VHH binders against o26223. Designs and how they scored, part 57

Target 1, 191 residues: o26223
Amino acid sequence: MKLLWTSQHIKVTVHIDGKVSKMDVLEAIKTRRSIRKYQDREVPEELIDKILDAAMCGPSAVDERPWHFIVVRNREMLEKIPEVHPYGAMVKDAPVAIIVCCDSSLEKIPGFWVQDCSIASQNILLAAHSLGLGAVWTGVYPLEDRVEGIRRLFSIPEHVIPFSVIPLGYPAENPGTRDLFDPDRIHLEKW

## First folded at step 21 (VHH)

Design YD11
Fold by OpenDDE, second read of step 22:
Formats: C-alpha cells, structure tokens, sequence
Structure YD11 (fold): chain B 191 residues (1-191), chain A 124 residues (1-124)
C-alpha cells in the first residue's frame, strides 16, 4: 500500500493585487489630520500627479479655475520657505511642497478665487491622505508679509497670488482621529 | 504703542567694535523681518543688514560684509548689530527698521516702523 503523499500544494495565491485599498471619500474626510512630521522618503512623481489631478477637479466660480501649482522638491528652496513663513517650519522636513496660487487674470468674478484655491488646497490634503501621505495646509494669503515673501522667493508674477503652502510626505506621526461634530453649530430653518 | 529704540552707539577708534541694540515693542517682533539702515552726514539712507524672523536668513551690504553681524533675540524682542573692524566710513546714524514683508527690502518704503537712530562715530 504505497501511501501516495499527495503534497497538496496549497497554492497560496499571493494575490499580489497591490490593490492599494482605496480609501472612500467619507473616510478620507473624517480621518484626515494635519501631518507635520515626515519620513526620510521621497514621494513618487506619480502620486504628486494624482494629487494635482485631484486639486484641479474641484469646482470654481463660473468654472474660472484660477489655480496654479508650484511643485517644490529643491532642498534649498524647501529650507527657505520657513524663513518667509513663520509657521511653515515643517516644510523644511518635507520631501516636497505644493504652493497653490491664484492667477488673478483668470478670475471672472472678483473675490471667489479664495474659495476656489481653498477647495483646491483641501483636495490636495484629502488626496494626499487617501494615498497614504501626510500633509498640512500652511496659510499664506491673506497675510501680506507672507504673500510677498513667497512671491519673491519663487519669482511669482504680480498678477499671481500665493495662497497656500502644503508640505507633503510619508507621515512620521499619527495624531489620531478627532470627533469634530458640534450640533450647536447646526441651525434649522433659522438662526 | 509700536516702537523701536536703538542704543549702543558712540565714539570708537578705527578698528574698534560696537554692539548696537534695538528694543522692539507694540508688535509681534518674533514674526517680522528686521533691518539696520544707516545714514551718513550729507548722504542718503543705506541699507546695512537684514534678518529673517527666525534669524536663519541674514544678508549684508557689500560695504559691511565680513565685519558686521546681525542677530536677534525673539524672547527679548531685541535686534542686534555687532560691528567689528570699524572704519571712518561707518560713521552714521544707525536705524533699526521693521519690514513690511518677509523679504529683504528693495526700497525704503518697505519699512513700516523706524527707530530714532543711534549715532556711531568712528574717528581717530
């Protein structure tokens, strides 16, 4: 009786399906945190492209799409940004930063560009988070000293307004999640 | 009240050293770029040196490079100018000035607050 040892090759189908588990929109929104510490790791260009694609998908007033983006990887420039932005210290530790700008010549209705660039900036943060990166929105506009500082540092034309600086990188911190829901801020039908 | 007050000026011999101080009040000093500007007798104002809010970025006029050092103490709200190897041509009233922008000034109009100045005289 030859015991045929049927070596059941358990085909561990390592589904190498690198399915980067896509974070759903609500999860991205609810779990996003400002990240100010980054790993010593480069961010692939492909991820930056995806983030910028997301940044340009937001609505804008009468579809004016006034935004421009400066992608900064140069180490010297990343180190200079904190000098013109007192609350941008973390930028020097990031492998990349995106500067969101408004081209005023593209405005169709004055003043809505702030909302447009805010939406773009938020989309950058959400996209970054969904891709496993950390980011933080550092405000430039409307503070004139920062606006002009960033303008001169990057030789930005007068008709283009620096709005935000967003450092990005693989997170080196986990600040956890917060429940920010406040029912006292909800008014029904009237104040 | 917003104020800048210079001190530390005086008479010194060529090759001597002085330390100027500028006490700031009435604004958030630690967030603002600062400069020293000087005016010699019969001449216009000359930018001497500037410093970023953190002190991490400094610049100097060519005339003072290697001799002067700008510094700041944000805890004390004080700007400093260390002046070494002083020359007769350094004789001037020295002013501290607050920048409007987080950048080195291109014109005198980019300062929004000035001190009263302190006299520096370099003479044998």
Amino acid sequence: as target 1 above (191 residues)
Amino acid sequence: QVQLQESGGGLVQPGGSLRLSCAASGFTFSEKWMSWVRQAPGEGREWVSGISWSGGWTEYADSVKGRFTIARDNVKNTLYLLMDSLKSDDTAVYYCAKHKYSAFPETQDEFDIWGQGTQVTVSS
Scores: ipSAE 0.844, ipTM 0.924, lowest interface PAE 0.5, mean pLDDT 93
Fold by ESMFold2, last read:
Parts: sequence; structure tokens; C-alpha cells
Structure YD11 (fold): chain B 191 residues (1-191), chain A 124 residues (1-124)
Amino acid sequence: as target 1 above (191 residues)
Amino acid sequence: QVQLQESGGGLVQPGGSLRLSCAASGFTFSEKWMSWVRQAPGEGREWVSGISWSGGWTEYADSVKGRFTIARDNVKNTLYLLMDSLKSDDTAVYYCAKHKYSAFPETQDEFDIWGQGTQVTVSS
């Protein structure tokens, strides 16, 4: 039997330390920082499942949902990613990484998969943050070198395009928050 | 200008050793995967060995495993091939090549910069 709710919840509900915790969505967006240092601590599968569920909640062009995700925990594979991605050194230190991919056979509008996978990638970052984890988006697409390197390393088929590699773990740094609002970037009615 | 310049080839007896060097310029050598490729007389090119940008991942063709060692010096922008226990069928022109991708190559067109080659001749 399914229970029906009459209202929509806008706050993220997080279970930590035996308590239900609510992080305001605007707080999560404003306080998320790229985290490149991680504790030597495993990330439970339950949290990864929640993060990927959130990733798949993103909108996509004509609801094409072109994304696929590879969850990488194997130490030898995580250590090889920096060899194919020279600026992804922090990946070797993460307990887990998520590779966001596009299955081009799922595209309904050519080329919008980049926006679709960007949305999924950002949702991963926000969900990780709300669950007490730190993450960073490391770029793969559109750099052909990195795309092919990651594809071969993980045996990704030709029609599937690796988009980003997102290492994550419990943070071992706190860069703080930033005040980035710039009213000069806001234009009313016209430029 | 982008260049790869090999050196260190020569005539050597079977069982002997050589060290090949490849000086790189005009690109960020320390961020690129590199290989040695050889071409024996009358034959096509054969991939010999490859190395990741950091030097942390190396691979060798079966024909040279245990006898050859690829290495790099990212400060001097130099790729090396240390050849030991040389055999007559190692006779070839040896080329230094830059990978297009951060991966070990599957075909010859996966190299975008080639050196001019250095001759290695193993003969008694």
C-alpha cells in the first residue's frame, strides 16, 4: 500500500547521528566547496545510492536522461586515473569516485547531453555536501585526450562518452564559504 | 617549434647494451604520454614501450619485456630507452613518439609527434 502526501518538501532531509537533519537547499548550494582532501574513511554504499538517486533527479533535454554512472572504489583503478588525467591527482586519495557518462544512444536532441550530464554532476556535488561528504568535479569532456584515456581505462564502449570524474569522501579540509553574489551581473529587462 | 630528437643509437654486439635518449621541446612534455616505436628493415613499425606522463605506468611489447626499460626525466624533458641483452632482431630505427591520448596505443595513428629516429644495429 502506497501512502500519498499532499505537499512537496523542498528541504533535503539527512539522517546523521540518529537524528533527522534538514539542510536548507539554498544553504547547501551556497556552502558547497570543491574538496580535494579526504579522510581515510570509507563512504557507505547507502550514501552513494542516495547521491546517485539525486543525480538522476536532474532535468534533461526532452527528458532524455542520457546519463550513466560508474562507481569506482578499487584502489588500483583510482590510482591510475591521475595517469590519464594529469590534473586529477586528488582522485588517488579518494575512497570512491563517480564517473558521469553519456550514453549517446539515449540522446533525443543532439548535443544537449552536455547540459544534462552537467546537471547530474552538480546534483552529485550538492547531495554529497548535504550528506557530510566533500567532492570535486574534475573535467573530462570535451578534452579528447582525457575522454579516450578514461574510456580505455574503464572499458567504456565507443557510444558512451565519459563526461566527468567526481572523487568524494569525508572532507579533510574546510575552505570555508564565499560571498560570490555580484549585482553587476544582473540585467533587468535588457542587457 | 615542437620537436623530438633521438640520440644514442649505434652498432653493438649481441648481448650488449645501449641507452637511447629523446629530447623534447615545444610542448609540455611532463603532461604527455610517450612511447618508443621501432622499424626493422623491410618491416612495418612496431610499438616497443610506453610510459605515462608521470612515469608511474609503463608497458612493454612482449618481444622486449625484461630486456628494455623505458624511463623519463620530466625536469630535463627527456625520454629514455635502456636496452640490455640486445639481439640481432632488435636491429631497427627507433623512434620517440608523443601519444595523442593518455592511453597505450592501439594503432600507429595515435601518435601526433614523431622524432626522426636513431639507428640501432646489433651485429657480430
Scores: ipSAE 0.372, ipTM 0.736, lowest interface PAE 3.4, mean pLDDT 90
Fold by OpenDDE, fold request of step 23:
Structure YD11 (fold): chain B 191 residues (1-191), chain A 124 residues (1-124)
Amino acid sequence: as target 1 above (191 residues)
Amino acid sequence: QVQLQESGGGLVQPGGSLRLSCAASGFTFSEKWMSWVRQAPGEGREWVSGISWSGGWTEYADSVKGRFTIARDNVKNTLYLLMDSLKSDDTAVYYCAKHKYSAFPETQDEFDIWGQGTQVTVSS
C-alpha cells in the first residue's frame, strides 16, 4: 500500500481581522516558517503572555525548568541587538523580541538545559505562529561572541546564559510552506 | 591562516593626519567586532576605538574622541582608523585586534587575534 502523501496545502488564511485562528498542533508545526519581516504593528501583551505560557509548558530534564525570558520592546535595545548578533538584522524591525535564557543554578543535570531552552524556543515559535504572528529563532548559544554580546547588552548575570533571541511581530511576508519529510532519514529497527 | 596586518603608520607633524588600515584574513571579518589598541613607549596597551561588525556601533577612548574615526569595509576585509589633529601623545604602535565577543572590550584578554602593529610617530 503506497501511502500517497497528498500534500494537503493547508492554506492558513491568516484573517487580518485580529481573530486568532486556532491551529491544531500539527498544522502549527507543519506550516510554521521563519518570519523576518514584520508589520508596523504592536503585539498585544496578551499575546506575549500566551506565548510565554506556552514556552513554559515544554518538558525539561527532571523538570528543572531552567528557562528565563526577557521581553524586549524598547526600540533602542531592539536596534542594538543586531549589532551584537550579525544575523539578527530583523530584530530591529520587530515590535518585540524574546530572549530565552537559562539559569544555570536551576540546572539539575548538566547539559540538558540546551534541550530545555530549545523546547521553550520552539514553543515560542509555534505559539506565535498559531496566534497569527511571525517569528524567527536567532541562535545565540553556543557562540561565545553572541552569548557575551547579549549578556552585556542586557546586563545578564554570569550564571544566566542567553540562548536565543526571537523577534516577533505580525508577518509582512509569506514564505509559504515546505515539505521537509525525508524517508531516507527513517530507519526501521536498526540502521 | 588567521592574520591581521596593519599599515599606514609613519611620521607626522602635530596637527597632521594619518589613515591606518588593517587587512584581515583567515576568518569571517564581517561578523567580528574590531578595535584599535595602541602602546606608547614605556606604557601599557591602551584601547583606542572599537567598532561593531556592521560599523553601526563605534566607541572611542576619551583621549581620541573627536579626532579619530574608526571605520570598516567588510567587502575588503579592512579596518580603518582615521586620525586627525594628531598630538605628540598619540605616538605609539597601533594594533588592530579582533574581539572575542560582540562587545567593547573590558580587558585585553577579550582579543583573540592581534596584528603586528604599525608605528605612528607625531613629532615636530
Scores: ipSAE 0.859, ipTM 0.932, lowest interface PAE 0.5, mean pLDDT 93
Fold by OpenDDE, look of step 21:
Structure YD11 (fold): chain B 191 residues (1-191), chain A 124 residues (1-124)
Amino acid sequence: as target 1 above (191 residues)
Amino acid sequence: QVQLQESGGGLVQPGGSLRLSCAASGFTFSEKWMSWVRQAPGEGREWVSGISWSGGWTEYADSVKGRFTIARDNVKNTLYLLMDSLKSDDTAVYYCAKHKYSAFPETQDEFDIWGQGTQVTVSS
């Protein structure tokens, strides 16, 4: 039985009535896409708070929670980010960006901070999507040129490591959904 | 092989103009910040100008501000320095240099690739 994946136009019914339709977690994961085009619309602080709350809910090694977040709304700064990040062009078009950082002084076990900050970053993306926003993960770490570029631009202390830049906004594109399931990547009991 | 090669230097009279070029190879030029650095006889290296990967952000030393223009062509993998209103004090070997970081250099150690340099002589 060939499951005809009918391209159901996920009518993102933007319910005008401010009721953020509750997206279930699996739907959020499966339908999330990188969004690089944004509407000329401000993101309410309340939504950013919810996103950051979600970012901090992820697990971390030995519960070290090494993450810090810089919320950037200043237009001049948003326009400068692309200059220090060659693949961050979309940041200048976003109303807001979140820079995820690691405070190395909070690290309890060396090296796990990358996982911790990755989890935080992914949670930002999922939360944003669930709230009707678009976002994209632009990698900073481990590329030294980007790390130092972002560090200097935002006067980030040496013991704090910029990890990712995530622009957010109401989406102005719909790239559709992808089926990324690959059974060939699943091994039962042994490779 | 990673390489920077400067060209366009020469002898020019005061008030004259020169255009320097730097051909880059062996790395993704379009993703890297670049600078011109010069060294006059008997003096240390002096940063002259820098440019972001896109060319959207440029900076100049005070000594050359208003006279020099840094530019780049990422399709041609080439960095340029347009030098107008040249002065005797501009006499130096001019080096093209690749930045380690996506930022303007604070020290000479923040360059990881250098060209061989091109001589610029400004003399009447």
Scores: ipSAE 0.845, ipTM 0.925, lowest interface PAE 0.5, mean pLDDT 93
Fold by ESMFold2, last read:
Structure YD11 (fold): chain B 191 residues (1-191), chain A 124 residues (1-124)
Amino acid sequence: as target 1 above (191 residues)
Amino acid sequence: QVQLQESGGGLVQPGGSLRLSCAASGFTFSEKWMSWVRQAPGEGREWVSGISWSGGWTEYADSVKGRFTIARDNVKNTLYLLMDSLKSDDTAVYYCAKHKYSAFPETQDEFDIWGQGTQVTVSS
């Protein structure tokens, strides 16, 4: 059975035969794992568009929305990222990577861009997971050698700060779910 | 304590070859970009060649392309410069230098550790 719905403002299609389904938000948060091994399979542009739409839905300090995103699919460039970013070795094996950047000209309150870009980065991870993809956040900022390396590799302007590199693809590993709840980290009323 | 220690310099005839070595200690050599820089008598320092942490990306000054080869051994923490087809213009003190950034340098201020240098003299 095919189920379609539309409205004056929204058009969404769900194909039961093709099995498009929604993941509960709490399930997505609890089951997302860092994925560093990817299938030799392209990620459609449509999925990247959905992921970046989700990234831009995050809150930001005084709604400054300082983020910019570079989508990298070129094999030669993906293979060069580990040369400037040694802890990003898995990037060369990914079909695509997203670089999350801060445009400092959009800052309204100095310094909160780190929180803003962290929120966008986490939204990328969750959206990728909900679409059947795996991803991992590899930190660039605040490591100045890597910040400058990524900036020069991608011709990023001096007022723009590369924050993170997020390789993603269809997962080729399943590390399983972790139970990380620790009641000792919870303090009632005061420390 | 961080150190870079060059060796392998000497006197060679034009057209000859030398291999320079640079032993690194006191930092994680295998995660850092490295370069060779030279200084001829009475002149400023000239960047010669650079290499990424893995060795997978190398670049050369136009004056040495095709004649010099930069390499590294991340097990032995050693940087090398193989110099072939040497000319009198290659006479200089050769320095090993650690990059501040994971990028090829745009200025000489982008090196934070320097070796003491090794003299290479090309003459008949």
Scores: ipSAE 0.413, ipTM 0.761, lowest interface PAE 3.0, mean pLDDT 90
Fold by ESMFold2, look of step 21:
Structure YD11 (fold): chain B 191 residues (1-191), chain A 124 residues (1-124)
Amino acid sequence: as target 1 above (191 residues)
Amino acid sequence: QVQLQESGGGLVQPGGSLRLSCAASGFTFSEKWMSWVRQAPGEGREWVSGISWSGGWTEYADSVKGRFTIARDNVKNTLYLLMDSLKSDDTAVYYCAKHKYSAFPETQDEFDIWGQGTQVTVSS
């Protein structure tokens, strides 16, 4: 038993395999790792629905909720993503990927959509982890060549901005937990 | 300095073959999509072929499909065009061009770096 964890923490309850999960929210945040190797195993549509529900629970600037999601399962399309996204090689091996997009027509405060879509993307990673899946955020925005490449590959209209591509699946690796706390990054009252 | 330098052009007989090379410098060639574009005397520029950064996705204009092969070597930062079964209407200046985007181009303004060109002349 670690001294840092108690039963008094706020707990996130999730449902997997017909059982109620009791993963603490701090545990989920601390144990989530970028997963780039996946089992040859399909991800049920039900789990994708739960992940996207979680993605849409994030806060957004003035509640603008500018996000849209493209769920990609087609092998031909998954195999083409690395050709437009050089650092997305693991996507071809994933059973599914989620593309997080901003509909700029929903923007109420200019420029905050980046924060909004970042929050949705992180929620996807945490929800996937809590459901026994592994995922990784691969960056698209603000790299114009990747943004336009993904837009054309998926027929995304000009006013919609692809933000991130998140491949996910049952993990085939276990990199373990890291301790990244750095007290030198904490400033009291002033810089 | 960012540069594309074509070589390998020349005079060739109809039915012959020629291999063009394009040496790239000053940018991360291995992460960029590339094309060959040609301009025949008195005509506009015509897209010939394009290739993704890895070489895993290639496309060809209908006029050259089956006769030309685009390839790249990301270690040597070099783009190639192997031209077989050359015809007189392949006579043109051939340019190496870097795409602005990771996509096949829809217009000529989607290239941001151009080479100086190399002349290919099929004797007819």
Scores: ipSAE 0.421, ipTM 0.765, lowest interface PAE 3.0, mean pLDDT 90

